# VHH binders against o26223, part 48

Target 1, 191 residues: o26223
Amino acid sequence: MKLLWTSQHIKVTVHIDGKVSKMDVLEAIKTRRSIRKYQDREVPEELIDKILDAAMCGPSAVDERPWHFIVVRNREMLEKIPEVHPYGAMVKDAPVAIIVCCDSSLEKIPGFWVQDCSIASQNILLAAHSLGLGAVWTGVYPLEDRVEGIRRLFSIPEHVIPFSVIPLGYPAENPGTRDLFDPDRIHLEKW

## First folded at step 19 (VHH)

Design V17
Fold by ESMFold2, fold request of step 20:
Structure V17 (fold): chain B 191 residues (1-191), chain A 121 residues (1-121)
Amino acid sequence: as target 1 above (191 residues)
Amino acid sequence: EVQLVESGGGLVQPGGSLRLSCAASGFTFSNDDMAWYRQAPGKGRELVAYISSGGFEDYADSVKGRFTISRDNAKNTLYLQMNSLRPEDTAVYYCARGYHESYIDYSFDYWGQGTLVTVSS
């Protein structure tokens, strides 16, 4: 008996500044890159709103939706992030950053908030890319020095856990992509 | 095959300067992030400087203000200008490349053979 492999192409349409924008979902996932160099150009609030809307569309454990977002545009604050986040050097050059946080008081299932906030963080990256922006996920949790540094810098209360810092802006670099598909990672029926 | 060939190491007095080069081949240089690492005798390998495909630079605190990383994508060459050298900079210096999608630190998947820099009176 022969096995027939099929694939589907899914396209989504978004409205950006009075224009219809279309990027295939698989194309967006495959072409998104971490962008660490940005144009000296503001990111409109409209685009940040669309990105955060996308962030909140992700599934969460028992629909707990534990996420909160801090939008940082203040230049002085952006310049301070690298002082407490060693991997965040590019944040000082970004027009805006989004801090993804967990409000532990919203947690319905202990410990699943990490998956929930990871889903929101990845959606931010994909949405930014689809809107012509570049972004990079700079990890905070579970690195305790980074968690406490970001918490202190932004006066984040003890029951709220900073998870990631995502600087973004119009890209000033355009790195290529590599084919990362590895069939040895695929196991049929069993390991 | 990917090749990274470092050159420009040598013996230098404290306060002196050296310029390291890394000739790259076997991949699309402009697509990848690049870095210099160093390994002093008896120590682990440590990041010295990072440069993204588009020229974003980051430096270890110990070399900030003294070392400058740069790349020439047309010539497939990575550089490290080292000024105000100190005895603590003595190490084998390695060129590294990577398709950098790590979210907690810089990471690299290919390394050159290294070039020795000795800073001594």
Scores: ipSAE 0.645, ipTM 0.851, lowest interface PAE 1.3, mean pLDDT 90
Fold by OpenDDE, fold request of step 23:
Structure V17 (fold): chain B 191 residues (1-191), chain A 121 residues (1-121)
Amino acid sequence: as target 1 above (191 residues)
Amino acid sequence: EVQLVESGGGLVQPGGSLRLSCAASGFTFSNDDMAWYRQAPGKGRELVAYISSGGFEDYADSVKGRFTISRDNAKNTLYLQMNSLRPEDTAVYYCARGYHESYIDYSFDYWGQGTLVTVSS
């Protein structure tokens, strides 16, 4: 019995009205897109708090939770980020950015902090989307120039590693829909 | 089959202008990010301009204020308006289809054959 996956086009009716409709988790995952263009609109602190709360709810290796977050709203600082992050041009246009960092002193198992910070970063993206915001993950680690650039710019201590810069704001673009489901990547019982 | 066909290249004097076009086919153009790259003689390929599916634009510092990337989704065409051209802009210019969800840099999976732009007095 070939399960005909009817691609139900989930019409994400983005109700532009101020009521943050609670997006279910699957909808958030499926409909999330990187957003690099933002409205000239401030993001309420309440939403940032919710996003950061979500960022800290992911699992980590042996519960090491090594993540730290720098919330950047200062326009001058936002404008400087692209100087050290060549592909972070959109950050200057965002009302806020979150820099995800790892405190290496909190690491319990070597190397897993990358996964931990990745989980935190992805949760930021999903949470932002679910709240009607757009965001994009701009990679910092493991690119040394970007790591050092962000470190210097934000006076991040040596034991703390900047991992990602995530600008976010109300979206001013609507990227096309995507379907990335690939049944050929699914193996049953064995390869 | 995905196809990108560049046109509009040629010889131009310094200070002149050109408009490059890239005709796209074989995919849903409106859903994809696009970019212009260039490769000068003896140099590596470099990003010139990027445009997201949603209209976000980014430019190399060397072309900021002089070049403008745009797209016509109805025509499946990408454009690069190049003004105030300089000899250092001499290169083969390539159109590229981008992967929107890259979190490292702008990533591209298809390229055109390129069009030569020569800026010379």
Scores: ipSAE 0.756, ipTM 0.886, lowest interface PAE 0.6, mean pLDDT 93
Fold by ESMFold2, fold request of step 20:
Structure V17 (fold): chain B 191 residues (1-191), chain A 121 residues (1-121)
Amino acid sequence: as target 1 above (191 residues)
Amino acid sequence: EVQLVESGGGLVQPGGSLRLSCAASGFTFSNDDMAWYRQAPGKGRELVAYISSGGFEDYADSVKGRFTISRDNAKNTLYLQMNSLRPEDTAVYYCARGYHESYIDYSFDYWGQGTLVTVSS
């Protein structure tokens, strides 16, 4: 305990307070990009814990919090994901992936779980970016072949719906940004 | 003005090789994801190969091991090396570029004019 307190608190606070820069939330939102190439470098469990903590901070319909997360680090499993999830080709090269799922037994109001899991998924992307990681959301639901394939691969029960697969790692690419602001999408008072 | 100009198409016999080029101008090439698509007569447009700004590559199953996508960011040029060509590869091949923040499938916002590849004996 004293070793964990001393090592964890001293190292974490020094990195957070002394040398680590903080990213403004608007900067994080505007600079986050889908990253599909990763360094050959492990992502510490501590960072995954922070990311999942952030994922669970999102609002949900009537506070139902229907989400579950599968953390995948096993190389053989990561390599199998593209076989059932063709848009997840980069997953085989990621050090870790997070599968966002809905547990329908936790739904309090039918049909809002997609919004709930979308919020959690986007929070994962932003949290990863703020921690110096790159990630990409690869959609599973509502594409039936992807849903069934991921469910079978990870032994996900029928009442649980895999929503997204999010590979992440330290980025090995920098795709840059564009100005996406379009004032014609903004209507004051009325359409 | 954004331009994508494909070249290198032509008539080739089965088993032959062909190299397509796509010259890009009017944007920062190194910032964008690029792809080759193809459209056979009477068919829809399909992805052939994808390459991210940093070099992550993905291929359609039908071309894996035979085709290689590459990019030269210094020359603003995208390539497709096509080996072991088959009659089924006959199509108009399109160069595409995009910002690519889609979460369900590859998506692109600019397309070239296409270059015809015909594989026949």
Scores: ipSAE 0.686, ipTM 0.866, lowest interface PAE 1.2, mean pLDDT 90
Fold by OpenDDE, look of step 19:
Structure V17 (fold): chain B 191 residues (1-191), chain A 121 residues (1-121)
Amino acid sequence: as target 1 above (191 residues)
Amino acid sequence: EVQLVESGGGLVQPGGSLRLSCAASGFTFSNDDMAWYRQAPGKGRELVAYISSGGFEDYADSVKGRFTISRDNAKNTLYLQMNSLRPEDTAVYYCARGYHESYIDYSFDYWGQGTLVTVSS
């Protein structure tokens, strides 16, 4: 009886010897899934630093790099996020969350900060995944109620715009694989 | 073709229990988020319960502690166990399939025809 090991097991080979096996970038992109269940395990500061480093490595409009990051580990604060973020229920169960923000005073070209913060947010997700963590992008901007909710909760100044809340932790779920490739979305030379 | 077929609705007394089922076909059920919605007479459709492809659950405040969403991937079936039913739970309940990935909220692209749940003495 050949146990057809269905390929869904992303063997995150956590090598016991603390060496995080380096996931290649394409693998990280293709295998990353939103993770909303987390183990009761703390995320080391070193990993958060790596994730934040990655978050800051993306391009930005005219290199404006408007992003700021709030790292939230306080249990009480994590538990309050769902109160102002209706679809952020998983944040209360995460050991840590990163709030990506834009400092509007750093914006050089109007409107591109959304792209900049998106790039940063995506890099957080990819970096987290490559490090054996699970994360999910919970959108804040441009929903006013969420923006203001997060702003108030974290005393974010008016010139700073909360963009996303990204809870992360060691994954306690396996959402499986996805196939999102659509050749119909590819046009050669002309539409 | 994607199909979602709800069943298990009916008449129940206050305090009673029902279990709804949603049979899914036409897609890889195990890879998709699922949800239950309901629509009461004269009201809009509202999210009742959500379950991710990985098993994360979320509930409307009005049903927390009373309703349980679950899934059997082997059977391509979504369930909603409803306990301690109240008259205000009276609605047509719909099964919904979620998108693969969404960064804004629980979003869904397909719905069943619904099953009626009536809670009345």
Scores: ipSAE 0.703, ipTM 0.861, lowest interface PAE 0.7, mean pLDDT 92
Fold by ESMFold2, fold request of step 23:
Formats: C-alpha cells, structure tokens, sequence
Structure V17 (fold): chain B 191 residues (1-191), chain A 121 residues (1-121)
C-alpha cells in the first residue's frame, strides 16, 4: 500500500511497504496542528469513542473527573454554533464537534476544573491527530457571551459549564510545523 | 528574514474595485495561515479576511460578500479582491502571517508595511 494522503508525517494513518507503525507520542505532540478545513467525510463513531476514552484518561484534581462531553453531528446544530461563538466559524464545516463541559457538582476541590477540562481537551486533540483526524480547540470559557450562547444552544444546565468546542474531521489542509523550543524559558534550580 | 510586501492600493470611487497583493518570502508560504487586516485613521487594526493553509476562509461581517481572500501557493502570494468599495473601507491594509495555535482568536506573528486604500469621490 502506498502513502495515499498525508504531508503531516502521521504514522498511524500511513501504510508504507505493507507495514503500519503507531505514531510516537513525542511526534504526535510536536506535529499536531489546529485544523480548520475538513474533508466531506464522516468520522466513524468508533473513532469518537477512542478519542473520548483518551480524554477521560487524563489526570484530574483528586481524581474528580468533572468532565462531560456533548457529541454534535446534527448539521443544523453545527451551523448554529458560529451564531453564538464568533471564533467557531469552521464548526459549520466539520462533520462532528465535541463540547467539553465541567459538571460543577462533580468538583471535589473547588477551582481546579479548568485544569481538568484543559487536560481532557488537549487529549482530544492528540488522540484525534494520532487517528489521522484534524481538530481545533475553540475556546468558550471564560468568555461569558460564548458560555451563555453555547449553554442556551445545547440546553446545558446552570451547574454545567461549557469549556471548549472542538470540531474535528479528516483534514483537508496541512499547516506545517515550526520549531518553538526556547531555551531561555528553562530555569535550572531557581528562577 | 520573513517579509510581507503589500501592493495594489490606491484611490478608487465608491462602488469600485481593487485587488491587493502580498508577496511573501523567507518562509514556506504554503504551510501557514494568512490574513488581511486594516487600520483606518484613529482606529485599531481589525481583521478583514483570514485564509488557512488549505483554504478555509473567514471574513469580517462588514466585508462579507464584497471581499474575497485567496492565495497562490506557487507564487507565494496572498490576494484580496475588494468589490463594491465604500468610504468606510478606507484604511491601510496589512498582510499577516501566523502559526495560529491560539484557541480564542486568530493569531499572527508577522505583518507587512501596509498599502493605502482610499475610497472617495
């Protein structure tokens, strides 16, 4: 089997010489990019399940796991997201989006849910990338107009806080990568 | 090192058209997202149009339907076709390049010198 589609060096989605290799985790982290253009191609439910499984593997404060996920495939609903989320314009073109939410009734230690949901959101991005999908994290919390708009659109109760909207699909673009390592940000022993 | 050079500005009557160009060098143009921004006198810079490396486009409400962003990756050139120009479109127009790993807004790290567009009778 030949390399059919990729300029992103994604091992998991590439067949070469009849061999398939899993993507190295450091490679996945370094090569993941925000993808805002998607093929007109459905994302199988099994891939969404794997992505959400990965999201739930992240650590959380005292294992509180405050996250909930809304999986949106309905075209009408995806097209309404940009009406309440000004930087979610690409969501209308995605085959699916995941809304990461915090259920505040699950908090065991107040004030750490943002870190918890950030971990879940980043795991979604990395898992999608490793499966040959492209995704982008579009921030909702703490921007109140976005929070209220998404809450209203999806009938999210007041004790549940929409944190991020993550559209995803098979990528139709390759934005490339750049070396962002900065040794001046590293402090040995003290500031 | 990275250079973005805008051209094509000028004086045009209301209802007229202009095509702006941005010549890019010093980076792999096809790998990066690009945008046009504008700055009217006494105002901050505002996004006009955005195009991702693969061609996803987004527009400011004020220009939607009148302006078209495009790119020619073989020529390392970004374009803005501006139709049905209005006096409020008068501004200096800037080409911008970004890595675009911001999760709340479009983010850009290099800007051109700008090209002046004046819409007046």
Amino acid sequence: as target 1 above (191 residues)
Amino acid sequence: EVQLVESGGGLVQPGGSLRLSCAASGFTFSNDDMAWYRQAPGKGRELVAYISSGGFEDYADSVKGRFTISRDNAKNTLYLQMNSLRPEDTAVYYCARGYHESYIDYSFDYWGQGTLVTVSS
Scores: ipSAE 0.641, ipTM 0.844, lowest interface PAE 1.3, mean pLDDT 89
Fold by ESMFold2, look of step 19:
Structure V17 (fold): chain B 191 residues (1-191), chain A 121 residues (1-121)
Amino acid sequence: as target 1 above (191 residues)
Amino acid sequence: EVQLVESGGGLVQPGGSLRLSCAASGFTFSNDDMAWYRQAPGKGRELVAYISSGGFEDYADSVKGRFTISRDNAKNTLYLQMNSLRPEDTAVYYCARGYHESYIDYSFDYWGQGTLVTVSS
């Protein structure tokens, strides 16, 4: 048994429409929308690899990096997620979903894993958007009924906490954006 | 100014049908998610049906198979076709719109004035 098997490097080489995809980071942040309708079109593994690479680039408390990811493509499993997630109905129609989890054995500072997994989840959304995909974060933690449902469905161990389920695919909808800037939320030097 | 105007409510016998309409104005209808909510006397509003800007639909378990949400983006109109009506469907039905970037539920920021549906023998 070789440790190389478990530490094999994921090659992040993607080919999109014959060109490398680029989007300005501020444009990505401002134009990303939650997408809940997807084309009947497979998402290449190369794009998933790139998205997960981006997810792992986020900072974490004391560099603990507590995140793990379950990539779900199996149709039967995707169709079961709405049984345990009341607002995950769109997952049944997605070609793929990513489950972001915390491995509590990797925590170095108790309780910061929520921030860590939130950073990874948002990076997944932005990376997917920059690659021409649509995604939506469907919250799991801290809703115990959802946590236990997802844990049971995917045989997630007791020390691993499912945080979010993120279905994604090529978008079949194009919701607009709104200007959400609110200067009343900004406090100079004091509250 | 955002305006949502519901119509099509009324008194109907159990097993009957109604079609609700919601005329929308004052915003770009095609950009927004839409929903129908209902409120029975003395209860909170509950989601009945949801439709995304691109037509993804979701329904409350109590109405699945009986109700159909739809939208006509060219006419800025949301619909709810209600079939096989039951006395428990009696409520004021509200049209709702939202930007919807919540990650734990379907959340909406504007409701119409509502239209009353009464299902009784």
Scores: ipSAE 0.635, ipTM 0.849, lowest interface PAE 1.4, mean pLDDT 89

